VH-VL binders against Probable Brix domain-containing ribosomal biogenesis protein. Designs and how they scored, part 20

Target 1, 157 residues: Probable Brix domain-containing ribosomal biogenesis protein, of Methanosarcina barkeri (q467k0)
Amino acid sequence: MLVTSSRKPSARTRTLCKLLSRFIAGRCMTRGKMGMQELLEFAEGGPLIVIGEYHGNPGELSFYDEAGELLFSLRFTDWYSKELDSYWFSGIEPKLAGQGEIAEAFKVFFHFQRVENDKIDQLPPSSTLIVVGENDIDFMGSGKSLFKLNLRGFKKY
Below, E stands for the ipSAE of ESMFold2; O stands for the ipSAE of OpenDDE; V2 stands for 0.75 times the mean of E and O plus 0.25 times the DockQ between their complexes.

## First folded at step 9 (VH-VL; framework fv_iratumumab)

Design f5 (from e3 with heavy chain S28T L98I; at its last look DockQ between E and O 0.79; V2 from the best seeds 0.00; counts 0 for: pae E 5.4 > 2)
Fold by OpenDDE, look of step 9:
Structure f5 (fold): chain C 157 residues (1-157), chain A 117 residues (1-117), chain B 107 residues (1-107)
Amino acid sequence: as target 1 above (157 residues)
Amino acid sequence: QVQLQQWGAGLLKPSETLSLTCAVYGGTFSDYYWSWIRQPPGKGLEWIGDIDYSGDTEYNPSLKSRVTISVDTSKNQFSLKLNSVTAADTAVYYCARINWEGWFDPWGQGSLVTVSS
Amino acid sequence: DIQMTQSPTSLSASVGDRVTITCRASQGIDSYLTWYQQKPEKAPKSLIYAASSLESGVPSRFSGSGSGTDFTLTISSLQPEDFATYYCQQYYSWPLTFGQGTRLEIK
C-alpha cells in the first residue's frame, strides 16, 4: 500500500509519511502535483493513505480503497518517542489489536493479523503492533510506544 | 552508533562540478532522510537538500537548479553534485542524518571545498 | 521559506556569567526548534530540541524556552568549554533553515 501527503507537505508531514509507511511495511511518496488517478496508478492497484494537514501540520489520515473510493478518515494530533531515533524497522507487517469501529476499519483495510489484548505481552520483542484504543492509536515496537495518534475525530463514508 | 564518513575533491576551478560522497555506517539507511549542509568560512549554515533510500529528494530553492543528490542503496551511500561552481560555493560541506523529528544528527566530519581560479 | 533571526550576532562574556541568546522565526513554528553548539573545525552538536528539551549528555546549565516565534537559549553559568558559536534551526517546514549564528567569545 501507498502512503502519501498533501501537495506541499510540511517537514512534519513528510516525516510522518515516511514513518507510517515504514511501520506498515508500505511505500511513501510526496504527492507533489499528482492527482488521485496518478496516485492510484502509482499505488499499483493497492490501497492508499493520504496525510492531510491542519495549520501546516499532519492532522488527518484519509483511507482510500483500490478504486479510489474514500472509506474513512481520522483526525488526530501526533506524538513521537525519542526511541524512534534508534529503532530498527524489520519490514514485517505489524499486528493489530483493539476493539471498536476504528479497529474494525483497520482490520478490513490493512488485513493485518489480529491479536487479543491479553496476548499482547506474549508477542516476540521484534514484533510491531498497532493498538487501537478509545482515545488514541498506539504504534508499538519492541514492547514500547514508538509514536501515537491522539484521536480527534473519525468519519466513515 | 550511526556514523557518517564523507570524501571528495577539495579544490575546484570556477564552472567545474563539485562532487562529494557520504557513507553511512551502523544504522538503517532506509529509515531516514540524508542531507547535505554547507558553511562558508566564518559564516552560518545553509541546508542544501536531502534524499531517502527511494530517491525522494528535496532541495533548497536557492540551489535547486545546480544541485543533484543521489543514493547508492547497495553501498549505503549518498552523493552531492553541484554544477557551475563559483567562489561563492567555497565552504565546508557536511553530510548529516535528518532524524525522525527533523533536526540533524549525526553529522559527517565535513569537507572543505575551495573554488579558486 | 521560514527565516530564522538570532540575536545578538556576537557576544562577549566571562566565565560564570549568565548568557541568553534569542532566535525569532518569521512565522509560527510551534516548538519545532533545535539549538546547536559548534566549535572551530567541528560539526554542530545538538543541545536542545523541541525548543526546551535537553539532549542527552548536555549539562543542565543549558536550557531552552519559547514557542511560536520567539525562542531563547540560556546558559546559567558560563564555563570555559561553552565559548563557541550557537545556531537555531526550525524543522516546522521545508526548506529547513538555520539562524545566522551567535558567536560567544571570551571577554
Scores: ipSAE 0.033, ipTM 0.708, lowest interface PAE 3.7, mean pLDDT 92
Fold by ESMFold2, look of step 9:
Structure f5 (fold): chain C 157 residues (1-157), chain A 117 residues (1-117), chain B 107 residues (1-107)
Amino acid sequence: as target 1 above (157 residues)
Amino acid sequence: QVQLQQWGAGLLKPSETLSLTCAVYGGTFSDYYWSWIRQPPGKGLEWIGDIDYSGDTEYNPSLKSRVTISVDTSKNQFSLKLNSVTAADTAVYYCARINWEGWFDPWGQGSLVTVSS
Amino acid sequence: DIQMTQSPTSLSASVGDRVTITCRASQGIDSYLTWYQQKPEKAPKSLIYAASSLESGVPSRFSGSGSGTDFTLTISSLQPEDFATYYCQQYYSWPLTFGQGTRLEIK
C-alpha cells in the first residue's frame, strides 16, 4: 500500500509518512502536484493512505480503497518515543489488537492478523503491533510504544 | 547509534562546483531523511535541503536553482553539489539526520569550504 | 519562510548566573522548536526539543518554555562549560530555519 501526504507537506508530515510506511511494510512517496489518479497508478492496485495537515502538522489520515474511494478518516495528534532512535524495522507486517469501530476499519483495510489483548505479551520479541485503544492508536515494536496517534475524531464515508 | 562522516573539496574558485559526500554508519539509511546545513564563518546556520533513500528531495528555495542533493543507496551515502559558487558560499557544511521527531540529530563533523574572493 | 529572531545577539555572564535567551518566530510554530548549543569548531548539539523537553544527558539547569511565537531558554546556574553559542530552530515548516544565534561569553 501507498502512504502519501497533502501537497507541500511539513517536515513532520514527511517524517510521519516515512515512519508509517515502514511500520506497515508499505511505501511512502512525495505527492508533489499529483492528483488522485496519478497516486492510484503509483499504488499499483493497492490501497492508499493520505496524511493531511492542520497548521503544518500531521493531523488527519484518510484511507482510500484501490478504486480511490474514501473509506474513513482519523483526526489525531502525534507522539514519538525515544525508542524509535534505535529501532530497526523488520519489514514484517504488524499484528492488530483492540476493539471498536476503528479496529474493525483497520482489520478490513489492512487485513492484518488480529491478536487478543491478553495475548500481546506472548508475541515474539521482534513482533510489531498496532493497538487500537479508546483514546489512541499505539504503534508498538520490541514490546514498547514507538509512536502514537492520539485520537481526535473518526469519520466513515 | 547512527554516525555520519563527511568529506569533499575544501578550496574552490568562483564559478566552480562544490561537492561533498556524507556516509551513514550504524543505522538504517532507508528509514530517514538526510540533510545538508551550512554555516558561514561567524554567522548562523542555514538549511540547504534533504533527501531520502528513494531520491525524494526538498531544497531551501533560496538555493534551489544551484543545489543538487543525491543518494547512493549501495554505499549508504548522500552528496551535495552547489553550482556556480562565490565567496558568499564560504562556510562550514554539515550533513545531518532528520530524526523521527523532526529536528537534526546526529550531525556530521563538518567540512570547511572556502571560496577565494 | 518563518524568520527566527533571537535576543540578545550576545551577552556576558559569570559562573553561577541565571541566563535567559529568547527566540521569536515570525508566525506561529506551535511547540516545534529545538535549542542547540554550539562550541567553537564543533557541530551543534541539541539541548531541548519540542520547546521544553530536555534531550537525554542534558543537565537539569537547562530548561525551555514557550509556544506559538515566543520561546525562552534558561540556564539556572551557569557553569564554565556553558559558554557557547545557542541557536533556536523551528521544524514546523519548510524551509527549516534557525535563529541568528546568541553568544554567551564569560564576564
Scores: ipSAE 0.157, ipTM 0.721, lowest interface PAE 5.4, mean pLDDT 87
ESMFold2 (binder alone), look of step 9: mean pLDDT 92; pTM 0.930

Design f6 (from e3 with heavy chain S54E, light chain S93T; at its last look DockQ between E and O 0.70; V2 from the best seeds 0.00; counts 0 for: pae O 3.6 > 2)
Fold by ESMFold2, look of step 9:
Structure f6 (fold): chain C 157 residues (1-157), chain A 117 residues (1-117), chain B 107 residues (1-107)
Amino acid sequence: as target 1 above (157 residues)
Amino acid sequence: QVQLQQWGAGLLKPSETLSLTCAVYGGSFSDYYWSWIRQPPGKGLEWIGDIDYEGDTEYNPSLKSRVTISVDTSKNQFSLKLNSVTAADTAVYYCARLNWEGWFDPWGQGSLVTVSS
Amino acid sequence: DIQMTQSPTSLSASVGDRVTITCRASQGIDSYLTWYQQKPEKAPKSLIYAASSLESGVPSRFSGSGSGTDFTLTISSLQPEDFATYYCQQYYTWPLTFGQGTRLEIK
């Protein structure tokens, strides 16, 4: 799985690209001059996430399938916890929790193991977890929020 | 916890190449962009550029034609080369981590580079 | 490029004074501004990020405010260790740029 950005991304967009790719055990590619076809070739047949900007900030994730078809997009504002500064990414795919159409879209897109909300406390201490809530998506590690995407919109294509 | 230690270049002649190295300890090297920033004596700070462990770079346009930043992933180090120096390049040079929000923390201890006339 | 202009360039103050330093961006940068403190022969140290969020371990006498183009750093009661140079830095867009600095000297 490949995470990339718009052309000539801001510093914040570059860092979110890397952060998200490390969390999902994927790969980050700074886009440079590449068009969609070249991105699909770098993705090596895997799916693609593109980070879009609003006034220099990361503000949109666009999710493409292996054929380059846009499946859905999220609009958001970002938030980062101080816990990130000391966190070590395991390289193990996260588990997915939460309900609703975004959670279902994530399940189909990522294929991460889904866990029920009442079983989250039973996960191993080293677990990473994406929790899709009503108004945010919480990216958790070691039982603490690492970063969040505060939702501003969702669109299916 | 994360610490940066830097070394290299002291006194240079005009037209020489400035070379500095920064080592990263006590934190993840592969998860961040690593930056060079300089400060001429008595003046403000100027961002030079950054690099990650994959070699992905971004340079200040004002310096891009003369700057190369490189990474040595086996040693958790990154380096700055600045070609064709002049007296205007005299400065304290810092390495720093670009954090997730886009500002710098922590910083290396600084290296004074003096370019003679 | 976004130019960051600090005012004043220098000021003198006494221990106990309330000090205000301003930073103006040449275009809107929302709240993507960090304030640094730099003491002689030391690297800068971050004090405030996101215009108003205090870094861990920074005394509460430091505060930041502003958004858009106009930003303020305030020290409510100056202490001897606060005599230093202060820089603002925008992280809204590339290239990352700093203000020219404000030197705070003991009167």
Scores: ipSAE 0.414, ipTM 0.801, lowest interface PAE 3.3, mean pLDDT 89
Fold by OpenDDE, look of step 9:
Structure f6 (fold): chain C 157 residues (1-157), chain A 117 residues (1-117), chain B 107 residues (1-107)
Amino acid sequence: as target 1 above (157 residues)
Amino acid sequence: QVQLQQWGAGLLKPSETLSLTCAVYGGSFSDYYWSWIRQPPGKGLEWIGDIDYEGDTEYNPSLKSRVTISVDTSKNQFSLKLNSVTAADTAVYYCARLNWEGWFDPWGQGSLVTVSS
Amino acid sequence: DIQMTQSPTSLSASVGDRVTITCRASQGIDSYLTWYQQKPEKAPKSLIYAASSLESGVPSRFSGSGSGTDFTLTISSLQPEDFATYYCQQYYTWPLTFGQGTRLEIK
């Protein structure tokens, strides 16, 4: 799975691209002059996440399937924990928790193993977890929030 | 905690190529960007560029045509090459970790590179 | 590129003084600003991040404020070990840029 950016991303967008790709055990690249076809080739037939910007800040995730079709998009504002400065990513895919349309869209897109809310506390300390809430998406590691996307919009195509 | 150790030639003639290497210890090489910053004697700091473990680079536009940053993931090392040096390239060169937010911590010990005829 | 301008370029002060250093960005950078302290023949050390957050292990006499384009580093009561050069750095957009530095000397 490939995470990419706008053609001339801000520092914050580049940071989120790297962080998100590491968290989901994928790859990251700055888009540059690449078109959608080139991005799909670079993704080696895998799905694609594109980070869009608002006023120089990351503010949108667009999710594309293997054929380059836009499936859904999220509008958000981002938050980062100081814990990221010392966190060690294992390279293992995260689990997925939560309910609702976004959680279902994530399940279909990522194919991550689902975890029930009442079983989250039983996960190993080394586990990473995406928790889809009503107002935010929480990206957790070692039982702590590493970064969050505060939801501003959701659109299915 | 993460520690950086750097080395390379300190005295060059004009038109030669600057070459420095930085080794990373005690941390995850794949989880961060790794940067080069320089400081001319008695002057301020200038960001040169950065790289990640996959070889994704970003360069300062002012130096892009002469700069190449590379990684050796098998050794947890990254390197800087600066072509066609002049006296203006005389500086202390630092390697550093670019953290998730966007500032540098920690830094290498620095390498003085002097360009003189 | 975003230009970072510090003021003053240099200043002299005495132990116990209150010292203020300013940094101005050529465009809005929200709070994506960090302050460094650099002593002679040493690498810079981060003091403040996110414009106002104190780095771990940094004395509480250091503080940062500001957002948008105007930022301030304050030392409430100057200590002998605080005489150094200070730099601001924005991490809002590429390329990453630094202020020209403020040299703090003993009076």
Scores: ipSAE 0.103, ipTM 0.743, lowest interface PAE 3.6, mean pLDDT 92
ESMFold2 (binder alone), look of step 9: mean pLDDT 92; pTM 0.938

## First folded at step 10 (VH-VL; framework fv_iratumumab)

Design k1 (from f1 with heavy chain E101D; at its last look DockQ between E and O 0.82; V2 from the best seeds 0.00; counts 0 for: DG spot H101, pae E 3.2 > 2)
Fold by ESMFold2, look of step 10:
Structure k1 (fold): chain C 157 residues (1-157), chain A 117 residues (1-117), chain B 107 residues (1-107)
Amino acid sequence: as target 1 above (157 residues)
Amino acid sequence: QVQLQQWGAGLLKPSETLSLTCAVYGGSFSDYYWSWIRQPPGKGLEWIGDIDYSGDTEYNPSLKSRVTISVDTSKNQFSLKLNSVTAADTAVYYCARLNWDGWFDPWGQGSLVTVSS
Amino acid sequence: DIQMTQSPTSLSASVGDRVTITCRASQGIDSYLTWYQQKPEKAPKSLIYAASSLESGVPSRFSGSGSGTDFTLTISSLQPEDFATYYCQQYYSYPLTFGQGTRLEIK
């Protein structure tokens, strides 16, 4: 999985690209002047996520298939926990929890193992988890929120 | 706890190349961008640029023609080179972590670089 | 580039005083502003991020306010350890830029 951004990203967009890629065990790559065709070549047949900016800050994720077709997008505001300062990313794919259209889109896009909400606190202590809620997506490690995307919109194409 | 320790450059002559290295301890090197910031004596702070473990850089346009920031991932270190120095480049140089919001915490101890006349 | 202008450039005050320092951005930066404290021979230390959020371990006598272009750092009752230079920094867009600083001196 490849995560990249708009051209000339802000510092916050660059750091989200890195954080997201580490969480999902993917790669973050500098877009530079690359167009979609070049990005697809670097994705090497894997899925592609592009972080878009809203007023100079990260505010949209766009999810593309291997052919460069836009599948869906999320609009959000971000939040980061101080727990990230000491957190070590394992490189292991996270598990997915939550219900609804976004959770289904994530399941199809990422293929992460799905976990029932009532079983979350029974996961091994080292588990990483994406929890799709009604109003946010919570990226959790070691039982604590690391960062969140507070949802502002979802669009399927 | 993340700590940064820096070394290099002290007294330089005009036209020489400034070279500083910063080592990162007690935290994840690969998850963040790492920055250089300078402060001329008695003056304010100026951001120079940042880099991550993959070599992705951003430079202050005012210095971009003379600045190179590089990374050694095997040692969790990053470095600053500033070519063609003049007395105007005399400053305390700091390395710092660029956190996910875009501001700096923690900072290295600072290195005074003096460019003679 | 976004220019950050602090006021005043220097200020004398006594222990126990209330102090206000301002920072003005040359264009709107939302709330993407951090305040730093720097003591002589030391690296800057972050106090306030996101214009008003207090960094952990920072005393509650420090507070920040503002959004858009005008920002304020307030120290409600000065202590001896608060005499330092204070800088604002915007992180709305590259290049990242700092204010010129405000030196807070003991009377």
Scores: ipSAE 0.478, ipTM 0.830, lowest interface PAE 3.2, mean pLDDT 89
Fold by OpenDDE, look of step 10:
Structure k1 (fold): chain C 157 residues (1-157), chain A 117 residues (1-117), chain B 107 residues (1-107)
Amino acid sequence: as target 1 above (157 residues)
Amino acid sequence: QVQLQQWGAGLLKPSETLSLTCAVYGGSFSDYYWSWIRQPPGKGLEWIGDIDYSGDTEYNPSLKSRVTISVDTSKNQFSLKLNSVTAADTAVYYCARLNWDGWFDPWGQGSLVTVSS
Amino acid sequence: DIQMTQSPTSLSASVGDRVTITCRASQGIDSYLTWYQQKPEKAPKSLIYAASSLESGVPSRFSGSGSGTDFTLTISSLQPEDFATYYCQQYYSYPLTFGQGTRLEIK
């Protein structure tokens, strides 16, 4: 799985690309002058996440399948926790919790193991978790929020 | 906690190449971007550029033509090279971690580089 | 490039004074601003991030405010250890840029 961005990304977009890729145990790549076809080739048959910008900062995630078809997109504003300053990313895929269209889209796209809401507290402390809420997507590690995407929109194609 | 230790030559003649290295301890080298910032004597701070473990770099346009930042992941080190130095390049050079949000913490101890004939 | 302009360039104050330093961005940077404190022959230390969030371990007498283009660092009651140079830095977009600094000295 490859995470990239628009051309000439801002500092925060670049940072989110790195952060998100690490969290989902994927790869991050600066797009540069690469076109979509080149990105797909670089993804080596894997799916593609493109971070779009809004007002010079990350504000959209576009999810592409292996064929380069846009599946769905999220509009958001980001929030980062100070816990990120010392958090160690294990490289293990996160679990996925939550309900709704976005949660289902994530399930199909990422194939992460689902966790029921009432069993989240039973996860090992070393676990990472994506919690899809009504208003945000919470990326958790060691039982703490590491960063969030505050949802502004969802579009399925 | 992350700590940075830097070293390199402090005295250069004009047209020579500045070379500094920064070593990262106590943290995940691959999880952050690593930056160089300089400060001429008695003046403000100027961001030079940054790099991550994969070699992804970003440079200040004002210095891009002369700057090369590189990484040695086997040593958890990253380096700065600045070509064709002049007196204007005299400064304390800091390595620093560029955190997730976009500011610098922690910093190296700084390296004074003086360019003189 | 986003230019960061601090005001004043220098100021003299006494212990106990309320001190205000301003930083203006040449364009909107939302709240993506950090304030640093730098003492002689030391690296800068972050004080405030996200324009108004106090860094861990920083005394509560420090505060930050502002959004968009105009930002303010305030020291409510100046202490002896607060005499230093202060810098703002935007992380809205590359290249990352700093203000020119504000030197706070003893009156």
Scores: ipSAE 0.424, ipTM 0.834, lowest interface PAE 1.4, mean pLDDT 92
ESMFold2 (binder alone), look of step 10: mean pLDDT 93; pTM 0.944

Design k2 (from f1 with heavy chain W100Y; at its last look DockQ between E and O 0.83; V2 from the best seeds 0.63)
Fold by ESMFold2, look of step 10:
Structure k2 (fold): chain C 157 residues (1-157), chain A 117 residues (1-117), chain B 107 residues (1-107)
Amino acid sequence: as target 1 above (157 residues)
Amino acid sequence: QVQLQQWGAGLLKPSETLSLTCAVYGGSFSDYYWSWIRQPPGKGLEWIGDIDYSGDTEYNPSLKSRVTISVDTSKNQFSLKLNSVTAADTAVYYCARLNYEGWFDPWGQGSLVTVSS
Amino acid sequence: DIQMTQSPTSLSASVGDRVTITCRASQGIDSYLTWYQQKPEKAPKSLIYAASSLESGVPSRFSGSGSGTDFTLTISSLQPEDFATYYCQQYYSYPLTFGQGTRLEIK
């Protein structure tokens, strides 16, 4: 799975691209002047996430299938925990928790193993989780929030 | 805790190439962009550029023609080369981590590079 | 390129004083501004990010305000350890740029 950005990304967008790609065990690449078809070729038949900016901020994720069709998008503001400063990503796919439209879209898009809320504390200590809540998406490692996307909108196509 | 240790050239003659290396320990090298920043004695700070483990770079346009940042992923190190130095390149050079917010933390200890006249 | 201009360039003050340092961006940067403190022969240390958010472990006498182009760092009651040089830095767009610094000296 490929994570990239709009052209000429800010430092914050470049770093979120890297962070998100490491969390989901995917790849991050600099877009340059590539169009959609070229991005799909670099994705090697996998799905694609594009980070969009609003006034220099990362503020939108757009989710494309393997054919380049836009499936859904999220608008957000970002937040980063101090826990990231010393965190080591394992390269293992995260598990998915939570319910609602976004959780269902994530399940279909990522195919990550879904975990019931009452089973989270039974996961190995090194587990990573994407927890889809009502107002945010919490990216957790070792039982701690690492970063969050505070939701501002969701759109299906 | 992530820490940066840097070393390299201290005294250079004009036209030589400045070369500095920064090692990253206590944290994940692959998860961040890594930066070089310089500060002439008694003066302000100038961002030089950044790089990640894959070699993806961004350079300050004011220095781009003379600067190369490179990475050695087997050692968790990144390096700065600045060609054709002059006295104006005399500065303390810092390596630093570009954090996910887009600013710098932590910083290396600094290396004074003096270009003789 | 976004130029960052600090005022004043230097400032003399006494322990207990209220100190205000300003930073102006040449174009709007929303709130993407960090304040650093630097003591002699040391690397800069972040105090405030996002214009107004206090970094962990930084004393509450430090505060930041502003958005857009005009930003202020305030020290409400100056302590002996606060004599240093202060820099603002924008992280709105590349190239990342710093103010020229404000040297805060004991009066």
Scores: ipSAE 0.651, ipTM 0.872, lowest interface PAE 1.9, mean pLDDT 90
Fold by OpenDDE, look of step 10:
Structure k2 (fold): chain C 157 residues (1-157), chain A 117 residues (1-117), chain B 107 residues (1-107)
Amino acid sequence: as target 1 above (157 residues)
Amino acid sequence: QVQLQQWGAGLLKPSETLSLTCAVYGGSFSDYYWSWIRQPPGKGLEWIGDIDYSGDTEYNPSLKSRVTISVDTSKNQFSLKLNSVTAADTAVYYCARLNYEGWFDPWGQGSLVTVSS
Amino acid sequence: DIQMTQSPTSLSASVGDRVTITCRASQGIDSYLTWYQQKPEKAPKSLIYAASSLESGVPSRFSGSGSGTDFTLTISSLQPEDFATYYCQQYYSYPLTFGQGTRLEIK
């Protein structure tokens, strides 16, 4: 799985690309002048996440399948926890919790193991978890929120 | 906690190449971008560029033609090279971690580089 | 490039004074602004991020405000250790840029 960005990403976009890719045990690359076809080739047949920008900062995630078809997109504002300063990414795929259209889209796209809401507290301390809420997507590690995407919109194609 | 230690030659002649290295301790080298910032004596701060573990770089356009930032992931180090130096390049050079949001913390101790004929 | 302009370039104040430093961006940068404090022969230290969020360990006498193009750093009651040079930095877009600095000296 490849995470990339706009052609001229801001610092925040670059770091979100890094964080998201590390969190989902994927790869990150700066798009540069690469077109979609080149990105798909670089993704080596895997799915593609493109971070779009609003007002020069990350504000959209576009999810593409292996054929380069846009599946769905999220509009968001990002938030980062100070816990990130001391957090170490394990490289293990996160679990997925939550309900709704976005959670289902993530399930189909990432194929991460689902966790029921009432079982979240039973996860090992070293586990990572994506929690899809009504208003945000929480990326959790070691039982703490690491970063969030505050949802502003969702579009399924 | 993350600590940065930097070193390199402090005295150069015009047209020579500035070379500095920064070592990162106590943190995840691969999780951040790492930056160089300089400060001429008695003046303000100028961002030079940054790099991550994969070699993804961003440079200040004002210096891009002369600057090369590189990374040695085996040592958790990143380096700065500035070609064709002049007196205008005399400054304290800092390495720093570019955090996830876009400002610098922590900083190296700084390296004074003086360009003099 | 986004130019950051601080005002004043220097100012003299006394212990206990209320001090305000301003930073203006040449274009809108939302709240993507950080304030640094720098003491002689030391690296800058971040004080405020996101225009108004206080860094951990920074005294509450420091505060930041503003959004868009105009920002302010305020020290409510100046302490001896606060005499230093202060810089704003935008992280709205590349290249990352700093204000020219404000030197705060003792009157």
Scores: ipSAE 0.465, ipTM 0.854, lowest interface PAE 1.0, mean pLDDT 93
ESMFold2 (binder alone), look of step 10: mean pLDDT 93; pTM 0.945

